Miniprotein binders against q8wxe9r568to878. Designs and how they scored, part 23

Target 1, 311 residues: q8wxe9r568to878
Amino acid sequence: EEEITVDVRDEFSGIVSKGDNQILQHHVLTRIHILSFLSGLAECRLGLNDILVKGNEIVLRQDIMPTTTTKWIKLHECRFHGCVDEDVFHNSRVILFNPLDACRFELMRFRTVFAEKTLPFTLRTATSVNGAEVEVQSWLRMSTGFSANRDPLTQVPCENVMIRYPVPSEWVKNFRRESVLGEKSLKAKVNRGASFGSTSVSGSEPVMRVTLGTAKYEHAFNSIVWRINRLPDKNSASGHPHCFFCHLELGSDREVPSRFANHVNVEFSMPTTSASKASVRSISVEDKTDVRKWVNYSAHYSYQVALGSIW
Below, E stands for the ipSAE of ESMFold2; O stands for the ipSAE of OpenDDE; V2 stands for 0.75 times the mean of E and O plus 0.25 times the DockQ between their complexes.

## First folded at step 12 (miniprotein)

Design V5 (at its last look DockQ between E and O 0.79; V2 from the best seeds 0.68)
Fold by OpenDDE base, look of step 12:
Structure V5 (fold): chain B 311 residues (1-311), chain A 81 residues (1-81)
Amino acid sequence: as target 1 above (311 residues)
Amino acid sequence: KTKTVELKVEGMDGPSKEAYRDAMKIMEALSKLPGVKSVRVFIEDGTVYVIYDPSKTSPEEIIKAIEEAGFKAELVSVEEK
């Protein structure tokens, strides 16, 4: 059985402002990987939603791939694998290539401008210090400005959301508690429906709470990591923020670092090329009519959000 | 405002190098016409879809351009879009 699989993956990186989470800078890199099992020499053509192509296509009907996007994108800084005829691309914008057999390889990459005005969600974080007491609070809201969030029927989720709060090394000891089986990391209590405000929590032990997902200190990141499997949450009303709360009582005010982390790190994935809006419009294999064709889309986001501070 | 015209080009039976070559000639010819926005050629049977600005060109002019390129084309349908 002959087949070709095309993986299109966005990588978004950037820096986001505090408050409204305005994108201060960003980079979108799209990579296309190919895995093919084809007998003999098989010349392939890949059609993208390239604005310079703009619907000028020579294809077989069977070569047309289903797409949900109607957008045309501008490709920047295209780089190709050696199996691509770059002269053909330069002259006609056709991506003509002879794939490596039974080997997953990067066919090409390119840069695009971020296709959306906003990120899928906003994150507001405030840190307060009072003597030896430290509080961190975050509010996460889905953005209505993100196109995929506007229609519930076509909504694309954020998956494996990771929000990392860098923790000073001096505080690490406070996130451990003794158990009969040894030291365990303190985990957040999940409290659905809670809107965490500035509440004075009395007690020497750190308190962490989340309205969704899990939160714990993770040594690998030297951070408290708030993990959410999927956004938006099906069980949560779209209008209410998800919240993270951490209260820490330090041994003394001297343990309060002179420098606090000024940012939070956010990572997540989406099962679509939501950053670039890149799409495969067609896949053609020379002299073959029964090739199974697959296209997978994904995006990975990684960015920093500035913190607010209250002293 | 654009319209889409569907045409049938005779003698195109792909996939073949010849079919692609012929399709390219057709596309080149049509790209020179004012008002043509996009061209899709199905090389398997010579079906051609042309999205065009009706204020600048017409199905008749599109057919003429294909004929001047050395092919015969027949009008199948015109749709407003």
Scores: ipSAE 0.647, ipTM 0.908, lowest interface PAE 0.5, mean pLDDT 89
Fold by ESMFold2, look of step 12:
Structure V5 (fold): chain B 311 residues (1-311), chain A 81 residues (1-81)
Amino acid sequence: as target 1 above (311 residues)
Amino acid sequence: KTKTVELKVEGMDGPSKEAYRDAMKIMEALSKLPGVKSVRVFIEDGTVYVIYDPSKTSPEEIIKAIEEAGFKAELVSVEEK
């Protein structure tokens, strides 16, 4: 009947290096949303793994929430909904609030550091411009250094992976027939790949190939978008790279840009994980002992992989 | 080099604004005591765990600090960390 749900959502953004994808810049924004169905505007307390609280807790045993991390984190630049008593937080680090009735809202947000040394996978990209010929290749590999990739029993997938290759405006005409040039994965092969055609000798007909997922030009992003539903792929050997290839013949040398894109954009979600290792240690609802309590974690990653430039 | 003392504080019985207020007073009093590393209060029954440096304080001094804050505390156990 009565319940409270706490959603902890991390947003990773950053820039990673060409080739080995070393993290050059990163930001993690954590937002906590509350949805509650409580009689009255009951006073609630939220306990996070705030390093300034470490070991100093006032709880009921029934309020303790299961967590999978032993880490304590530093909360930077905390911002709160008006229902939070900010003086209490700044004096005692207690997150004390009266939630809005039956209304999902953002209780607080804060910044923290990325809790891993690497991202879940690496993306290497090589580009070449030779005359009116443009070629792009990418290799995607799961990172063994990322904690979720080390143990099959605790593995959490990357979902709805999007890798976007920006396309200069002068090249857009070469993708006019997007639907016929799109390509689905041929992962389960019964032939030696005999279904792919060769690059056209005449005209500006691009060829795109992937070993996993799909790739096509998407006008909404002005980019070629490589989409992968889930990583790691269960049908691939550990450590096997997933590939993207694109060959484009421009109509004349006059269309060769002085500059190819400086980066590719990578986005994906990881359910039931955190980029920050923020965790809810306790949820208290004043004077109530029969409240159902739920905590959900998720992370969304959006970052740039350096590609270099061409002239 | 730290020890954990388990104490029982009288008068805490379930969730209430009074119980949280009382627990906060105990927490504040113990945080001022040199050698106290952390304090965890279970308000349902008044159980308190204190991690401390035995070279700087003792269970007796911890209980005294709680009593000076207005609460009665009994020693339950002391364990090495």
Scores: ipSAE 0.643, ipTM 0.906, lowest interface PAE 0.8, mean pLDDT 81
ESMFold2 (binder alone), look of step 12: mean pLDDT 79; pTM 0.731

## First folded at step 13 (miniprotein)

Design Va1 (at its last fold request DockQ between E and O 0.63; V2 from the best seeds 0.63)
Fold by OpenDDE base, look of step 13:
Structure Va1 (fold): chain B 311 residues (1-311), chain A 81 residues (1-81)
Amino acid sequence: as target 1 above (311 residues)
Amino acid sequence: KTKTVELKVEGMDGPTKEAWRDAMKIMEALSKLPGVKSVRVFIEDGTVYVIYDPSKTSPEEIIKAIEEAGFKAELVSVEEK
């Protein structure tokens, strides 16, 4: 059975401001991969929601792919695999290619302007130092300005959310517990109903709390990592923030470094091209009517939230 | 603000190279017309949808352009959107 699979993946990178998480700089790269199992020479045509095409299409009805987006996008800095006839593209904006058989390859990539005004959620982080006591708190709220969040019935989630708080190497020892079986990382306690504020916690051991997900120090990132499987959380009211709290009591104020984390790293994925709004409008295979066609969409976000100088 | 006209082009029975070529000629002819916003050609049966600005062009002018390109087209419907 003959088939062609098109994978469209956004990669968002950037830096956002403290507080409202305004995008200070960003880059959106979209990559299209093809995997095909086609007998013989099979010339293919891929149709995208390219603004320069503007709905000028020559297709079979069966070649039209279902799409939910009505947007047309401007492609920048297009790069193509060698199997693409670039002359045809330059002349007609048609993506004509002869795919490699049974091999997943990158057909093309391009850049776009970020399609949204805001990110899917905002992260406000506050850090305080009082003598030898260090506190870090974060509040995560879903953004109503993000289009995928507007309708609960059609909401697209953020998946595998990772928020990383860089930790000075000197503090790493505080996040480890000595056990008979070896050193274990201290894990956050989950309290779904907690509203975190400035709290004096007595004790030499770090206290970590989250309202959702998990948090622990991860050596691979040299960070406390707050992990959330899915946002928004189905069991949480949409209007309430999710919170991360960490309190650390150091041995002395001398252990407080002059430079602490000036940023937080955020990563997550979405099961749609939410950054570019790129869509496959059609897939045509020459002289073949019974080809199974699949399109997968995804986006990966990776950005830094600036915290500014804390001290 | 815009209208969509549906046309039927005679002699287009795709998918064939000839049908593709003919469709390209039609697309080229229509792209030159003022007021045409988008053209969709279904090569399997010669159905053509044209989104256009009614203040700048008309179904009659669209058909004329196709005829000048060497094809025969008939009006099927006009819809306002």
Scores: ipSAE 0.724, ipTM 0.932, lowest interface PAE 0.4, mean pLDDT 89
Fold by ESMFold2, look of step 13:
Structure Va1 (fold): chain B 311 residues (1-311), chain A 81 residues (1-81)
Amino acid sequence: as target 1 above (311 residues)
Amino acid sequence: KTKTVELKVEGMDGPTKEAWRDAMKIMEALSKLPGVKSVRVFIEDGTVYVIYDPSKTSPEEIIKAIEEAGFKAELVSVEEK
């Protein structure tokens, strides 16, 4: 009957460099939610792998949770629900609280540092502008240095991968019909209606190709969106890149924007893992030893990859 | 280069407010002792593990610090590793 569930959700954001995707800046926001079904207003304690606690713990043996990491992390800018005794936390780093009954709520949030040296995959993008012709190519490759990619038997996938290429306003009219060409198609649909000097959209349709997933223009994002259900792909050899290609013919070189976007947006989720290595080490419910205890982890990544200038 | 001492603190037997309070006082007392690296307290039976630098302190001094905090502790073992 009695139980408490702790959900740890990491949200990674950042900017990575062109080409090799070196992490230029990053931020991880971790939110911890509680859902409990406890008789009475039981006093609870949550133990995290807080570096200021490292090695100094007061516990019951049955309250110790299986750990997901040996690392200890710094918790920055902690913010708490009103049910947490903040004075106790600031004096002793103990997270002491009385949870809301049968109501999922955010117990706390804090900022951390990304715990890996690389992201799960890299995205290289090249652009070229030759007169009225614009080409964009991307190569996506799994990172062998990322811990979740180390062993196929214990692999944690990237799910619902979205790679968004912002489209300049001058080009939106060129997407009258969305064209999606898969790996098996070698032919592109190209409409050539414009003469040199035209200031209107010439009726040219962009040619888009992908080797995995799908790509189409999505008005909701004002972007061409390359979608991949799962990485690594189970039917692909390790180490081979997954590719995106787009070719667009503008009506004239005067339609080439001076404000072409200098970034590509990447977004995906990883279930059962953390970006920060935040880990629940213990869950104590005052004088109860018969409470079922659950911990769930998930991570969401949303970041920008630099493209450089349209030059 | 560190040693671990296992102690048993009398009178601590379960998850009560008194046991949590007593464990916190022991933790604070041992944190003041030079050479103590870490302290782990199991409140269900009063077991305490202290990792320490033997050049700066000893099990006798650790027990003394616990006794000065108002608790009686007995030595169970010392581990060289």
Scores: ipSAE 0.664, ipTM 0.919, lowest interface PAE 0.7, mean pLDDT 81
ESMFold2 (binder alone), look of step 13: mean pLDDT 78; pTM 0.721
ESMFold2, fold request of step 14: ipSAE 0.641, 0.622, 0.562; ipTM 0.910, 0.905, 0.891
ESMFold2 (binder alone), fold request of step 14: mean pLDDT 78, 78, 78; pTM 0.722, 0.719, 0.719
OpenDDE base, fold request of step 14: ipSAE 0.629, 0.615, 0.626; ipTM 0.911, 0.907, 0.910

Design Va2 (at its last look DockQ between E and O 0.77; V2 from the best seeds 0.66)
Fold by OpenDDE base, look of step 13:
Structure Va2 (fold): chain B 311 residues (1-311), chain A 81 residues (1-81)
Amino acid sequence: as target 1 above (311 residues)
Amino acid sequence: KTKTVELKVEGMDGLSKEAYRDAMKIMEALSKLPGVKSVRIFIEDGTVYVIYDPSKTSPEEIIKAIEEAGFKAELVSVEEK
């Protein structure tokens, strides 16, 4: 069977302000990969929701791909694989190419302006230091301004959410339990009904709590990592924040570094090109009517949330 | 407000290279018309959809442009959006 698969993937990177999580800086890169199994030399055409095309299309009906996006996007800094006829693109905005057979390759990449006014969720973080006691609290809320969050029936989730809180090397010892069987990292207790406030927890051991997911120190990131499989959570009311809480009692106030956690790192994926709104409108294969055509969409977000001066 | 006109161009067979060339000529002719917003051509049967501003152009002017490009077109339908 002859087949062509198009993978469209957004990569969002940026810096976000404290509090309202305003985007201070961002970059959206979209990559299109092709995997094709086609007999002989097959000239292919890819149609995108390019604003310069503006719906000017010459196609077969069978070449039209289903799309949920009605938006037209402006492509910036287009780069193409050598198999693309760039002259044709410059003259007509048609992406004409002869794919490599049975090899996944990057056909093209381009930059876009972020398609939304806000990120899918906001993260507010508060840190407090009182003598040798350190507390970190975070509140995560879904953004109503993000288009994918407006209708519960068409909700696009954030998947594999990772929130990383950098930890000073001096504190790492506090997150390890000496067990007879080896050092184990402390894990957060899950409390779904907890609203975390400043609780004076008496005890030398770090206390970590989350309302959703898991949290633990991960050496690979030198961070406490809060992991959530999916947002929004199906079992949580849409209006309630998810919370992370950490309380640490240090041996002395001298162990409190002058500079701690000026940012939080956030990463997650979405099963759609939510950052660019890029879509494949058509796929044409010359002289072939029975080619199976697939399009996959995804986005990966990676950004830093500024915490400001904690001290 | 835009309208969509559906036209049928005679003699277009989407299985030929000639059909594509003909479609390109039609696209070029229509793209020059004031008020035309978008053109979709189905080369398999010669169906042409034109989204246009009715204050600037009309189905008759669209057909005329196709004819001037050397093709025959017939009006199928006009829809308001």
Scores: ipSAE 0.623, ipTM 0.899, lowest interface PAE 0.5, mean pLDDT 88
Fold by ESMFold2, look of step 13:
Structure Va2 (fold): chain B 311 residues (1-311), chain A 81 residues (1-81)
Amino acid sequence: as target 1 above (311 residues)
Amino acid sequence: KTKTVELKVEGMDGLSKEAYRDAMKIMEALSKLPGVKSVRIFIEDGTVYVIYDPSKTSPEEIIKAIEEAGFKAELVSVEEK
């Protein structure tokens, strides 16, 4: 049976404030990919929730796609694959194209604005320096989630969450271990140091603890990376924060940098939602009435959380 | 405060470029009529739904605009929102 699949992928980038993660700057880039299995030289039309054609639609009933939003968005800086008739778009805002056969390709891209007031969670980070000892602690708290474009009542998870803490190259020698086994590791380290004076060695290996996920230094990023597979966590109370803790003892105060990094990098995906509320309202295939049509949405977030001052 | 009129436009088959082009002409004519809020055209059978402000326009004026664009339309129903 013939079919066409439209994938709408948003990429959010930006900068958020230290404590409450208010969005200070942002950009959203939306890419639309097509995979089609259509016989002949089928001509297709794609209908988006473009504010310039708000509410004015020319469709077949079979062309109408489910959507979770009544909002209309402004498309900026549209760029198209060569299979799109750009004159038609400029004259009528209709996205008319002849798709590549059996080949996933990027049909178009455009810029939008983030459609929500808040991000799915907040991250607060505190750093401190006491002599040659450096501590970093983060608290992650869930906000109200984002709805999927097709089902606004469901909770959409954040997946493959990565929080990166940039580390000066001079400190890499202090991260010989790559991960910490949860909260128990810190308790064991403290007890060992308190029990034996000879085990208190200058330049001791860092202690890293998390209440969810894993944390380790990753050379590819020159950062400590806190990884969480999915948020919200099914086994945690919704009100409790998830924590990251790192204690680093430098060999001397001469290794304490004059500046700590001024931000933490956050990256994650949301598989059934859009950051922009971009929505496919219709998919038409000329001269065909029996084409199976699918639309998928996903969003990828990559942003910086400001830390304020540095030591 | 708005009403919806359902109209039937003759001769629209929905499968050809010419049918789509004809629908675009009707869309352009109706979108510029004062009081028209939105226009939805189902091109497989020529069904047209127009949401409008009844203080600014009427089904008769909407039909007249379609006829001036070169198409025949008849009233099917008027519904309140």
Scores: ipSAE 0.624, ipTM 0.910, lowest interface PAE 0.7, mean pLDDT 80
ESMFold2 (binder alone), look of step 13: mean pLDDT 78; pTM 0.725

Design Va3 (at its last look DockQ between E and O 0.84; V2 from the best seeds 0.62)
Fold by ESMFold2, look of step 13:
Formats: sequence, structure tokens, C-alpha cells
Structure Va3 (fold): chain B 311 residues (1-311), chain A 82 residues (1-82)
Amino acid sequence: as target 1 above (311 residues)
Amino acid sequence: ETKTVELKVEGMDGPSRKEAYRDAMKIMEALSKLPGVKSVRVFIEDGTVYVIYDPSKTSPEEIIKAIEEAGFKAELVSVEEK
């Protein structure tokens, strides 16, 4: 049977301030992909919540898609696949195209702004460097403002959360040697009511502990990576912070940095949500009335949390 | 404050979708030029038109007049406060 699927993916990037989750810089790139199984020359129209049409729409009722927002957004720096009539778009803001058959492709991309007031969680990090000893501690808390007063059935999790703590490049050789000598990464485990374990002062190997997820050094990122499968955690008390701790003793004082890093990197996905409020309002397939139409939304977040003002 | 008027425009439900889109564009253009009109939604299968407007600047009567000047006949169906 004939079918068209529209995938709307938001990619958030930016920089947030230390500890208070203030967004200092942000960009959202929205990509729209099409997968269609249509016979013949199937001219299609896609209706977005583009502010330049000012709520003005010419539609068939059968082409209307369920409304996901009342907002209208500005589409910056639009780029199109060759199947889109760009002159029509620039003259009338109509997205008119003839899709590739049975081949998923990127119809268009554009820049938008982040449409929410806060990110889904905050991350606070404290670091200290004393002699050959480095300590890092992070606290992650879910933000109530992002999900507050939301329909419980629309709560969307953060999935595949990665928090990356860059390891200075001058340590790579020494860290690799530690790894080759068989020092095992600490296996992080969750202990209810747990305190971080004691760290030996003299001759201690590095210790890493988490209250949720896992943490280890990952060569692909040149970073210590704290991984959490899903937030919020079902088994944790409301408002409970999730913690990461690391104590590292270096081989010599000359390899000790004055600080661990200027920032940490945060990355995660949200599978059924929109970061921009970009919304498909209509899908028209000319000459056809018996076409199944699907719209999917997803968002991916990748940003830096600045450490600022550290010794 | 805005209000919404629902109109029925005659002659828009012709046999060709291309013709209906062209006629709807004429109505859209005429109404978008009228002071006080905020948005216009045209359903081409039956000629239903919803207009969101500022009642201090225009009225359903002026909206109908603009459609008639564009070459179409329109009838008032309802007015709702938004």
C-alpha cells in the first residue's frame, strides 16, 4: 500500500554555564527525512509551522496532521534536496517536491532555536588538583522546569547519556601504560544510600565511582566517560542527584595539570520529542487520497558544560 | 483580542485541485491585504474559510466584501471569539 513517512530530527548544540544550567550559546539544526512508497509522479507538499506563512494555510482536511504545538517558528538558512522546487519555496514558502521512490533521503535542513526554557537535567562539577592528585566530582539532577506540569503519558526520557571528561593529551602515553599494566577500570555499581568508597592515599591506583550507570576511560574520546542508559531513573528517589567521583594519582608531579579540564561534554537523545517545536502540519500527495501518512519526531543533544573559575 | 469568522465561499469546489489551489490563493491574497486580518485558512474541498481578525480594524462584512471584490461569493456561517 502507498505510504509516506516524515522524520523530523532536531540536533541541539551549545554551551551551558557551570552549575546553574544557564544556556550561554545554542543552535538547533533540524533535518527532515522522507521515506515514501508512491506510484507514479507523486508531487508532494509539506506544511511546516513556518512563521512566514503567518498561520495562513490552504489544505485539504485529509492532509492535516495532528497538531504538536501552537507555536510558529522561523526557519533559518534552509537547504534542500534537489527534488524540492526552491523557487516555489522562496516565492511562496510552499515546500513542493517529488520524493525519491523507496529511498530514505534528507528533504531539507534548517536552523532553529531551542524552544524550551531549560535542559532536561543539570550537571555540577567540582575539580581539584593537589600535587600528583586529581579529584573530580559531578552531581546530575533532573530539571523540573523541563518536564514540570507535563502530561505523565508524554514524559520523554533521555537515552544513552554520555558525560565526557577530557583527559589532557600529555597524559595519554602514561594512561595507556597504566591500562597495559592491567589496572582494571573500576566497575561502577549502584549502592542505595551509598557513599563513595575510601581512596588510599599512598600508591593508590585511580578509582572511579558512580551512583548510576558506568564510568571508564574510553580511548575513542580521549576521555573518562560516564554512561547512563536512561534518565530519569525509575529506581531512584525523586530529586535524588546522581553522582560521579574520580580520584587519580599521576606518575609524576610534572604531569599534573593545574586543572582537569575547562569543560565537560554532555550528549543524549530524546526519541519522541522536539527541541525546536518544528511541526509538520500537513502532508499532501497530489492525485492520491489513499496514502498512509506518518510523522516522527526526535531530538539529539550535544553540548558543553563550562567549568569556569577553577584553580 | 481577536475573533474568528467562518465563511462558505461558492465555486471553490471545482473538479481540479490545481484550479482550487489557484482560487484559494486569490482569496488568501485578497484577505491578507485587508487591515486587521491575522490569518486565513482555506479548505479547498468545500470552500470553507476561517479568518482570524481584529474586530477593531475589520468585520465579517468587510471580509466578505474583500472576497467578493476578488471575484467570489461568500456567505457568513459563524463568528466565534478566539
Scores: ipSAE 0.605, ipTM 0.906, lowest interface PAE 0.8, mean pLDDT 79
Fold by OpenDDE base, look of step 13:
Structure Va3 (fold): chain B 311 residues (1-311), chain A 82 residues (1-82)
Amino acid sequence: as target 1 above (311 residues)
Amino acid sequence: ETKTVELKVEGMDGPSRKEAYRDAMKIMEALSKLPGVKSVRVFIEDGTVYVIYDPSKTSPEEIIKAIEEAGFKAELVSVEEK
């Protein structure tokens, strides 16, 4: 069976302010990959929600792809694979190409302005140092301003959420326990009902707590990593924040580094092009009517949240 | 605000998809010159044309006339408000 698969993937990168998580800078790159199994030479046409096309389309009904967005987007800095007729694109904005057979390749990429005013969730982090005691607290809330969060019935989740807190090398030893079988990393205790506002924990051992997911030191990132499989959590009330808490008692105040991490790293994915709102409106294959057509959408977010000076 | 007119166009019957596409381009070019036309979708398989337009600037009659001047026959199927 002949088929063509189009993968549209957003990559969001940026820097976000502390507190309200305002986007200070961002970059959205969208990449389109093609995998086709087509006999013979097949000229293909790809239709995007390009604002310069803006509904001026010549299509077959069977070539129309289902779309979840009605938005038209402005493409910037388009780059094409060699199999694309760029002259045709420049003259008509039609993406005409002869795909490589049975090979996944990047057809094109482009940049867009971020399609939303806010990120899917906000992260507020407070760090306090009192003598030899260090505390880190984070509150995660879903953003009502993000379009995918407005309707619970059509809500698009954030998946594989990773929040990384850089840890000074001097503190790494505190997150390891000696076990009979070797060194094990200390893991967070999950407490769904906890509001981590008050430090009542006395003890020389680091205490980590989360209301959702898991947290542990991960050497690969040199960070405490808070992992959440899915946001929003189906079992949590939408209005309550998720919290991360870490309390560390150092041996002395001299062990407190003069420079603590000034940012938190956040990564997650979404099963839609939520950053660009790019969509495939049509796929046409010359002289073939029985081609199975698929479109996959995804976005990956990677950004830093500024913490400010921790003193 | 805007209306959508559905038309059936005759004469877009090139023996090949390429010819039909060429004819469709002629229609689109003709309609692009009309004030008030916002978008045009041409279905080359059956000659169906959808035009989104500003009713204060153009009309189905003017749209049909433009298609006819391009060398095709057009018949009104429906007009919808959106």
Scores: ipSAE 0.473, ipTM 0.831, lowest interface PAE 0.7, mean pLDDT 88
ESMFold2 (binder alone), look of step 13: mean pLDDT 77; pTM 0.710

